# VHH binders against Putative methanesulfonate monooxygenase ferredoxin reductase subunit (msmD), part 1

No score or structure here was measured in a lab: all are predicted.

Target 1, 366 residues: Putative methanesulfonate monooxygenase ferredoxin reductase subunit (msmD), of Methylosulfonomonas methylovora (q9x406)
Amino acid sequence: MTSLARADDLAAAPLARENCAVSVETKSGVFGFDCAPGETLLYAGLRHGLTLPHECATGTCGTCRARVMTGEVDVAWEEAPGAARFKRDKGDVLLCQTRAVGDCVLRVPAEVAAKPARHQIPAYRTGLMENIRRLTGDVISFEVALSAPMDFDAGQFVVVEAPGLEGARAYSMVNFTRSADRIELVVKRKPSGGFGDWLFGATAEGAKVKVFGPLGRATFHADEHKNLLMIAGGSGIAGMMSILASAAEADHFRTRKGYLFFGVRTLADGFYLQEFAQRVVEAQGNLEVTLALSHEDPAGADHPDHPGVKLASGMVHEVAGRAMAGRYDDLIAYVAGPPPMVDGALRTLITQGGLSPSAIRYDKFG
Structure headers, positions and changes below count from the first letter of each chain, unless a header shows other numbers; Kabat numbers aren't used for antibody chains.
F, E and O stand for the ipSAE by ESMFold2-Fast, ESMFold2 and OpenDDE, each averaged over both directions (binder to target, target to binder). V2 = 0.75 x the mean of E and O + 0.25 x the DockQ between their complexes.
[cut] stands for letters that were removed.
The coordinates of atoms that the task and the answers printed are left out; those that the model quotes come from them. Centres of patches stay.

## First folded at step 14 (VHH; from j1 with S31E S57E A61R)

Design h5
Fold by OpenDDE, look of step 16:
Structure h5 (fold): chain B 366 residues (1-366), chain A 123 residues (1-123)
Amino acid sequence: as target 1 above (366 residues)
Amino acid sequence: QVQLQESGGGLVQAGGSLRLSCTTSGFTFSEYAFSWFRQAPGEEREFVGAISYSGGETDYRDSVKGRFTISRDNAKNTFYLQMNSLKTEDTAVYYCAASYYDYEWLPRQYDYWGQGTQVTVSS
């Protein structure tokens, strides 16, 4: 009768009832902030103005790694992909998935500033879900009417929490406007994705959501006067749309060149094609848009229904690498999409394209 | 305390060879991927090459492919950059770096850095 040792239900550490004092040891010094009950350490630090390292802010990328030195914390998502390689016994955590249970001391192996140099300090808002529309079989666009206007830089994203759904979800703004009352977001439905399913439901329209942002550092600034290389996969195109909108507003393509590569599986999976065509026309020859098809060979070099949109076969980072050969001068590259795609693109840009690190801005979306 | 220390730099004639070493301490060597970066005067620090934590994968910038090789010795907590057929454009301060996960291509993605060693290739 081998007594199956009952895996001791590691009782989830109780959530804090009050604000916790958090101290963060960084390469730049020690910083302190308060963390509200149920708030993640990352969001708490960010809203206080700290430039804590992050990419996805939702447990996937691993960029917000920290070590708990003292104190008790609660990890909301133990199986987060970004933490897959962590040695839990050493106190490694994702800031975006960790909540303070008591006062705690963290070590963050990054340079951190007390305040962002250019970006807005992120804040909590509420919003109403509006104008939910299907773009493709698995891609949905929606708007969020915000409780307060939000200033953001093109390329930034927000985190959204929906009613009845656990976890935060990161979405890049598709639109660009100053003091935005409304933001447009896009989501790719995943088989296990509760948010995508919820969006298809009848209850999503008009639903109240929580919004935190703006977040992200892959931002466009017209005053840099650089050519733009944009490589996007799937929902990563959202931030690129915002960048294009901002660039258009700034009349950027009057004097600069833009190259957009958008990776999809098949021609039918393409979206924002009309918008691309319009942007190409507006740019008067200074913007090139290529739809890269990874699972289909295009019948021709141009999209049959959208003049000005080019078609190519292959992975988007490979297509971009081939197309951009010899054309990497005086540009900033923006990369957004699934982690494998982003990694592929980064590799291509650095090893083949020879881009400097400062010329590359990216977001990894899980 | 985490330490990375480069050695093996110096002056070499074009076409010559150098072997850089990076000796590490203060962390579990086998759990880290390692990379070499270099910085020429007035330039940004750039990726040279990397080796995975397992040692099974390496990657290099195109300009050094076929000339440079990265290896690691877990028993010695040391990894290396063998540089052959050196060119004047290879002149730079070379830095070793460590990342807890897999190797990356951007400097900001690495956790620990050495102080650098000067490599000068004369014509």
Scores: ipSAE 0.630, ipTM 0.877, lowest interface PAE 0.8, mean pLDDT 91
Fold by ESMFold2, look of step 16:
Structure h5 (fold): chain B 366 residues (1-366), chain A 123 residues (1-123)
Amino acid sequence: as target 1 above (366 residues)
Amino acid sequence: QVQLQESGGGLVQAGGSLRLSCTTSGFTFSEYAFSWFRQAPGEEREFVGAISYSGGETDYRDSVKGRFTISRDNAKNTFYLQMNSLKTEDTAVYYCAASYYDYEWLPRQYDYWGQGTQVTVSS
């Protein structure tokens, strides 16, 4: 990861001190927007309403690929995983990792609209860190009290930058409500994960953070009236909590089926299990939740403390593939987690499951 | 200017064989992974199979595995789909697609496409 803002939006000494005009040539036309000093091209375009391609928005997935046609840009994270295999000398960049040095023109090999058809236009907000709560030894949940209300769809995420920490990180909303004055997020501590380490320290409560969002296209909409398949690993489970909350509000499982697969290493690593068990009860047989254990063989098919939660051994995409055989009718799949898990799930759903591409929505988080 | 062009489509009897070619230009062929997709009338474009940029990895939709083979010829900037034991459900427009370095399973993950070639399998 790299910092997408090294201070407020005013750039540091080697970056521009004033807005730059950016033009993007896309499959659906040419669009222009201003990019503020220190701001990435992706976030500038998104906050102007353009539907620029992205998934992770933080450098890991590669979806925001563009080519610089004229002008000079600054690449904040040359070694970003999403750019690992293309050559920057051909002008290829990740919009989420690139800032304008002066006026520039880029080609975006995608259809881009001047405004989203469905989702709210992202905006910068500030917020206060509140209600920090440990869920497990390495998982912490927290809330951000927002400077202005935010509308978001279930499955969406925000990018958060904490004071004194370089780099913005993406976190899916756990909650669901319209015009939210606060958002609930979850983080799993990773080796060398600075934001997670900061949260486990005592100084995070009450800290002011920057938030950009809402972001993400892998969203649940009850008016589509589809069966749901949810496959999650790591902090990707957060968006599934939001989807379940939205589905419950719409009484979605009265007439539709849901299947959630949550991959963890061991039984002790599971979290939100009481919430899942409650959702299973409320769904009256139409929601199935499985905890997939990659590093443990469960003694039985049911969680000992949460009988509404099933257990299975294996990687989450393999568990889901076995369980879902013959059950893909009339559904949309939501997949969220680390890139290897998402790739495994996509491969399983496409090559074995035969799902239509339009029935698969996903977010890759690094 | 990147271009992909399919050829080799046509009418074939069930149980028969057909070989599709995709000729490419306008990029460094050896740096790209290639995939075949197909689309039947009224349906979405679906993954058939792929070959990695190095040629060392292939992947296939389960319904065609063992019957279809993807290969590439870097000297001719061309990759192929050999289709054996054809079934009527293989009838579709077949598209070739290119992605830098790694292949993917969803159509929206590909930058470059051919215009398609019709394959019709009669009973």
Scores: ipSAE 0.507, ipTM 0.847, lowest interface PAE 2.6, mean pLDDT 87

## First folded at step 17 (VHH; from i2 with F34M)

Design u2
Fold by OpenDDE, look of step 17:
Structure u2 (fold): chain B 366 residues (1-366), chain A 123 residues (1-123)
Amino acid sequence: as target 1 above (366 residues)
Amino acid sequence: QVQLQESGGGLVQAGGSLRLSCTTSGFEFSEYAMSWFRQAPGEEREFVGAISYSGGETDYRDSVKGRFTISRDNAKNTFYLQMNSLKTEDTAVYYCAASYYDYEWLPRQYEYWGQGTQVTVSS
């Protein structure tokens, strides 16, 4: 999961001078937490351990919807896509884009727990940008050396804020390790510039950043003992890399099957190919990796430079649908990428594959 | 261009008070933790105190705790060191420093520095 969606919640000066007391009315009861000046309601609640509903945490998905019942709040990004259908006159807001101006009462139409049952409580950290490298013409990898070790589940993401850049960005971890003092992230450069352009600059290496996380629920757990289906497009591959790493560490493919479909436009747009080949070898025949080319026909069935990577023509969800015919047994599916791809994949998995929605974990990236 | 400018230093008698100011420009002040350091002649530069980017947290070295107070005004891009009950051992050049998001203990961890202001406490 790599979202380049604008999160303006951290860019503006705080309106409050002191911490605000926030009360949240949920389907599970009433919870309270303090919100620091300039902090978004979502992040404040999450760092206190509340399981507030969220997906992208950057204003796009709309999952963190709440209604302000009393008190004054500030919405940092009024035009956030996730809020497009909100009844603003009734006090509907995105928690990830809203800051407390004073004490406030919110209503969240979801079940909420005081502590996560399985996931780590997210926290603020600082980081140093390191080992910035170009993977393709428009994809960049970088590492963040964290100020404190971070435990996370494979498939989770962090929100990163850089000096001089407006807003925050969400990036999925590419690596997996316990108590990680370093995380690897990947960004697809867009024509609009911003963080991607900054990464190509000389000032990015060694730069200090703010990090908040881990976040996200599309996580892998080896103890579920399920086969793995992974469908990724673009930067969505990041979370899948983490899942593969975690699966490898757990020796998951000794007894389970893995299927990875990575959608790119052309052969030249492929990346992490060596890593894929390595994972295939390590899995001793129980992991299949297919690179789906949407804008090019492959010359052969296998990647010319990486024999362990299969090639196919078409949209990644279509390629996956064809390849997985009859092989949907006892699996959890992970889907990550652009919204149209994710929607296509979901449709394929549910309609053609017969998968239950509960067996599908997904992230939509802007 | 990034600028940090200290002011308010001078000569004061033991037991007296001073208020130092650090005015900043050229960077987003509200995104930085701010710290005071000091350096006496022949000594290493040492941490005095810090305030988080939001102003919600402060930290002080033990020898100044209870006597010194740090505050900030983000609207003015300025943060302050109120020094009360000054002692002769507080004599030093005082520096303001900026660290993105979080304050740090080591000077090498700070991105921006002021030129310093002399504080002299006489017996």
Scores: ipSAE 0.000, ipTM 0.261, lowest interface PAE 12.6, mean pLDDT 89
Fold by ESMFold2, look of step 19:
Order: sequence, then C-alpha cells, then structure tokens
Structure u2 (fold): chain B 366 residues (1-366), chain A 123 residues (1-123)
Amino acid sequence: as target 1 above (366 residues)
Amino acid sequence: QVQLQESGGGLVQAGGSLRLSCTTSGFEFSEYAMSWFRQAPGEEREFVGAISYSGGETDYRDSVKGRFTISRDNAKNTFYLQMNSLKTEDTAVYYCAASYYDYEWLPRQYEYWGQGTQVTVSS
C-alpha cells in the first residue's frame, strides 16, 4: 500500500532518460554530482563522496531534508514520516525519497564535505543471504556474502532490499573487519515490517539482495583515545558489537574505560550477552555492561547466567543517566536505536549530563 | 534574506535579571522550533533551552531550569529568554537558533543562527 524507500524502482514510471546534473547549496559550499535514472538524490550524492545529512536513509527520520530551488523532481514516498509537515509549495523534500526528473538545484541546510578523511564512500552491491539464525523470539541475525569487498568503520550500517519486497531497510553491521567479504546484520521483527516477516515466515537462505553502503557518521576510531559511553535500544545494539570488536582489535580498554547500556523489555529479550560477558573479562575491569529492563524488575544486580553483565530496571536513557553521574570524563557517547530512545538519551546527556555536543554520535533508526 | 538578531545583552550584577530578545525575518518563524545557546570563551556552544514550533513544549539545561524562561510570540516573529537569579557562570555570548524539527539539542541540528549578544554577570 504505502511504498518504502527503493534503490531501483520508480513510483511513477517516468520516461527513461540520461543522468541528471544535481547541484546542492550547503552551509559549506556548493557541490555537484550526477544522478542516474531512478536513483535517489541521497544515494547519488553519497556515492560521489558527499557527506549529505542522513540518519535512517529510508524516509522515517527527516534528517535528509532539502529544498528544491530550481528544476523538477519526483518524490517516491510522499507520505514518508520524515516529511509529515512539509508544505508542497515550499519545495521541501527528503533526499532519500527523491529522484531528479531533470537538472536541479537544492538547498541542504547542513555542513557538507566532499570525500573527507576516513570517509568510506558507499557503493551499490549485491549479496547472498547466509547463516540465518534466531537469537530471540523476535530477533534474527544473518550474514550477507557481498559481491565486492566493503571497507567500513565500526558503527556504520547498510541499506538492504530483499527480493519481492518493496523498500529498503537500514541495518548496522554487527561485525568488524577490513575489506569485508561478508557482513553480519541483526533484525528485530516489527509490526508492518515486511523484511523481518520475510526472514521469519520463509526461508531466505541463499536469496540475492541489493545492498548500498557503508552509511552512517556515528563511527568509532580508536586513535581518538577516548572513554566510551554506548547506549542502545533494540537492534541498535548491532553497531555497539562492531565498536566493541574494533576496540578489542586496538586493545582500547587497556588504557580507556567503556560503559555499555543495552535497553530491552525483559531479561528474556537480551541477546549477545555471552559476547558482552567475554568482552568484560577481556577488559579486566575497564568495561562495564548493563542490561536495562524497561518492563521487569531484576531479581539481582548481576545476570544469573552472565555474571559480568549488570542488570538495572528502567528505560535505558534513565538507567545510563543515573549510572553515569559524575563519570563523563574524556569520553565520546554512541547512541543508537528507535527515535524516542535516541531523543531521550540525547536529552539526558545534554540537559542533565552536560556532555559536549561534539562528544555525541548517534543513529536514529530501529 | 534570513535574519536572526539578538538584543538585550549587557552587564548585570549577580542575582540580577536580564531579558533577551531574538527578532527574526526571512523565514516562516511559526514552523520552526527555537532555541537559545550560549558560548563562553574557549568553549563549544552550549544548549540553554528550546521551545517547540507550536509553543506547547519547552526544555532547559538543568543548570538554568527554574531561573530561565523561554517564550515566543509568533505574531511578532520574536523569541525571548528571561534570565533571573543570574550567576557569574552564566556569562557568555547568547545565540538564538532555529530548527525545522522539535527535539533538537545539538548545534549541528540547527539551520539558522543569530550573531549573538554578550551577557556579563559581575560578582
């Protein structure tokens, strides 16, 4: 009924045409790129190395808002949640949901750079679905064997489009390795979540998917030498797994402290707990992991099967705020999850914790 | 041309009060959330407080809650900060800023900025 973001599809089958020249007027200058027929403006700009604003890349968050100044565009998903307040006569669009009809100029109210240091330039790939396994009643992990190797930073995500399903979905990499031939992803089944239903209700093993990435700016870099605060809800924990893997590779917790807060409803909803407990042991007192239970009061302060994992009752952002009082020295915060959880965490860190804005990195999706 | 202009800054004694105004033009003020930020020398811009585009919700940094009050007048395209019980640590340049979306606490989320007005609180 309502279409979601699509990499190859057109909402109104317009005439095939040549590439369009797109110009974006930003806070940091004017940049140009070619947009292929049927390609969204966001993906075209990103694959040309521009750091266009985005979080979800799929129409829900609104971060990729721009205004058409000249030229004609095609909006693939006019009902996208991120566009709920847009006025038609002002030319506001979401870059992730918009295709060029001809040459066009847009205003992007953000700082944009071209090919900055450490920027992984996203590309289109295909991949094969492999190693699908259930982690909980509503959480599945799977791997994608990529058509070409991908370099990515810890904390980044891809968008994936499954065969026979409309739209693409954003998923953070769980693993971390250089020149990855394979990525590991995790999905939480949601109401109206066709991709999750596809994974749960039918065997997807061996299916060919379309992948675009790596995407995302909330990245971990061990050479910044900072203490880490990680706050995650839902499948947002995936990026924290990647960050912990990268930190372990760099022996980061030998000299730095880490704090991970993972919000779930109940104890039974926790996953990756054995992996977290192992990371706590390896860090020899410099990594603390807390499972925050929003719908359950834990029997004790430690997980019964994973003693290195602490338990607390409450919403994850409130649990983190209480636990971190007076402990924000020299750290960077990584926040990932559904928009309400991320908003709550950002509010807590800024208004109560007094954390510097440059020390906060986040992804709103989930 | 989009303009945000702060006024009302100055020198005030600790315990005193001051009212800042931010007059705006060149954009649809009633569609934007508005925030005050402040910056002391050598520091990043720091969130002070915000008001939703509808005016129905406000939020404040804990250190100013109860002392500062934000309001807006959409008919005048004007945004205000009432500062009471001022402390020397409130000394900073104060900026008004506009964002299309509510629930923004980070400077990079704001589209339009004023030039700032100096507030100096003496002991």
Scores: ipSAE 0.724, ipTM 0.899, lowest interface PAE 1.4, mean pLDDT 88

## First folded at step 21 (VHH; from y4 with A98T)

Design v3
Fold by OpenDDE, look of step 22:
Structure v3 (fold): chain B 366 residues (1-366), chain A 123 residues (1-123)
Amino acid sequence: as target 1 above (366 residues)
Amino acid sequence: QVQLQESGGGLVQAGGSLRLSCTTSGFEFSEYAFSWFRQAPGEEREFVGAISYSGGSTDYRDSVKGRFTISRDNAKNTFYLQMNSLKTEDTAVYYCATSYYDYKWLPRQYDYWGQGTQVTVSS
């Protein structure tokens, strides 16, 4: 009769019951904002309009590093990968994983503005999970009906908090529309991924979630008048879909060229193929879409069921490198996917393509 | 400052009725689900009932089903526990709690708690 040891109710450290005043010392000056109880310092600062440094906003990238100079804080995720190299003894924290317990002073070693120049100020919204559908064996799409319309730039993402799940997850918008009441998101199911499992569960449909955004800087702007190179793997395709939608709305491909490379393992792992085909037609020859198969050799150069979608064998960054040889002029590159893929793509673009880092916008998600 | 304050408790005879109120402040009331808990002397705190953030759904422990009703008034930032046909076994300190999410409620998942109000049902 093995007494199942009742997991000790780790009494969550009493979160502040009041708003905390936060002062942030930056390279650009000192800024102040209020942090609500339970709110992360990053989200609090961002919703106040501060351009605090961040990428993933979910504890992985380490970009939102800060030092706590004075005050008491609570770190929600001590083992966050982004904090692996931090000197904790000196007060280094991830803003996205840290909550204020009292008034505090932070140092952020970055330039910060009081308001974003181009992007929308992120905000909290309530979301309802709707239209959860399976795209492939391990990829799910879902919609979130938002409590308030959200303006965002194509390529941005939101952070979603779901019931019963620890931590927030970042997901890029698939769709693009002004004043969006609904956003479409994509999740790749991982064996250890609680959120993916939850989405497959009966409780996800209709569930209330917390949404914060829009976030991210890997954004598309038609007024830049650049050709588009997009390299995506897995769920990284989400942001690219948004970019394509925005580009289509702007009639971008009337005068500019687009190249999309989507990396999947096998032909059966491809999704959004119909959408790709439509975009290719709409672009009247100025958009090329290639599905790169890393674990299967295609029978032909074209997708059998979706005319206009090309097939290639190899890793997506390699396929892109080969295909783009000599075609890197007047181009902005967008890269999104697993970290190894992103790294490979960056290397290819810089080394082979000769692109400046400033011409490459990317998101890494694991 | 987030505040939850229970009221309406007291002494009542078995078979009688009480209405508890939980008045809230410091957060967006309409966005939260609300729950009632109770704790009898020497017993663990137990779930009594809950109402969703939209007010469209309620849940009750089996022992209070049909006797207790939870409602909310968003205009007053207040939610209620109507207790009818009270029994001596209902004697406890009653607590109100809030949760952002609408799912099966566990005490550890609640965001904020009231201080409690004593309900005593005499035979």
Scores: ipSAE 0.247, ipTM 0.662, lowest interface PAE 1.9, mean pLDDT 89
Fold by ESMFold2, look of step 22:
Structure v3 (fold): chain B 366 residues (1-366), chain A 123 residues (1-123)
Amino acid sequence: as target 1 above (366 residues)
Amino acid sequence: QVQLQESGGGLVQAGGSLRLSCTTSGFEFSEYAFSWFRQAPGEEREFVGAISYSGGSTDYRDSVKGRFTISRDNAKNTFYLQMNSLKTEDTAVYYCATSYYDYKWLPRQYDYWGQGTQVTVSS
């Protein structure tokens, strides 16, 4: 298949007319599930309770890599950034961008479990867009009133499909509550067209959207009794808000430490700062929050309007590495943001911090 | 058939040196990044160091930086770990691992692994 424009331009390809039987060969066994017409292999497997590998679930990160062993599939986005280094002649695909044409067998080079403990099983829902608010000049929060309650763990995300727009977009939940009938999401607007532009349009309030989730494995669980390190860039901060809410509900910081590093370009680009300052007060010295400024040298160590929020100059992973020296004991790290930021953080945590691989949870977005 | 085979392990005294080799076959060596990992009993495999597919960059765990040197020889399809100034804390099974183009820092990010070679450093 010839590389063309983005996957949205390839949407006319033939799709399966009936459910297809899919088998996945994994490092931990062979699993089967059906895949509905037009459904991606990733979402089909996830809604059947399989812990298939994914991070972004939207085609950009590459984590949902698989190889087609037999059968016919349709690849919706040949030029997906996550597939840039794939050997297409060997049958490599992204599960999140691939649909079954007929029965098929895939190899997934990962450990996969069926319905393990703590696993929230994703489902399709619809929702209504509500309470759209500007947080900054280019950051909007909004809520989705869900058609059915959703259980999710702090740190998880959903994919949202807006009417009239091609493709799904992944957004981490900002809120945390059990059996949620509403979720809160945040978007940083880009100048070009897309979901951000749709959100600024007159018809977004009250619009019906499709939602799939919860998704993501980088989850917080207070009963693990660990210190927390949170490193976020861009809209990756949303999941950290959810983690902080869950930690507060569990009174986690009474006995454990937390460290949040939020990377932005300049002081003016920060958001949620009042919420962070309040969380710092509530934690009584057990939570530290640092805004890392990649394009600005701060005048002092404290935010001028939010004294509980610390400031530092540099890329967020470098700021975190300097601040966390000697402080990694008994800790789980949560990292969320653009792939280069996540890679920089992983390098820092492993080479300098010496964290065990099982103590690092991350999502790459964008 | 993708194959990786470590060699060069053994028993040495603290302060001594060893050179590990990872001989490979069944793939285009020049397209792959390589890493050494190590595992002490009861612990997870930990990153030791890596070299890019081009050989143009390396990275190391801080505790071995300056003592260990990673290199590759594309003509011999072989990846090396020179270990100097060995400490008892370096005692572990050492694994070579490879991934297409880019090296990474977590074991779950690697495509292919060797079977490991024991390194024991006595005081």
Scores: ipSAE 0.546, ipTM 0.862, lowest interface PAE 2.2, mean pLDDT 87

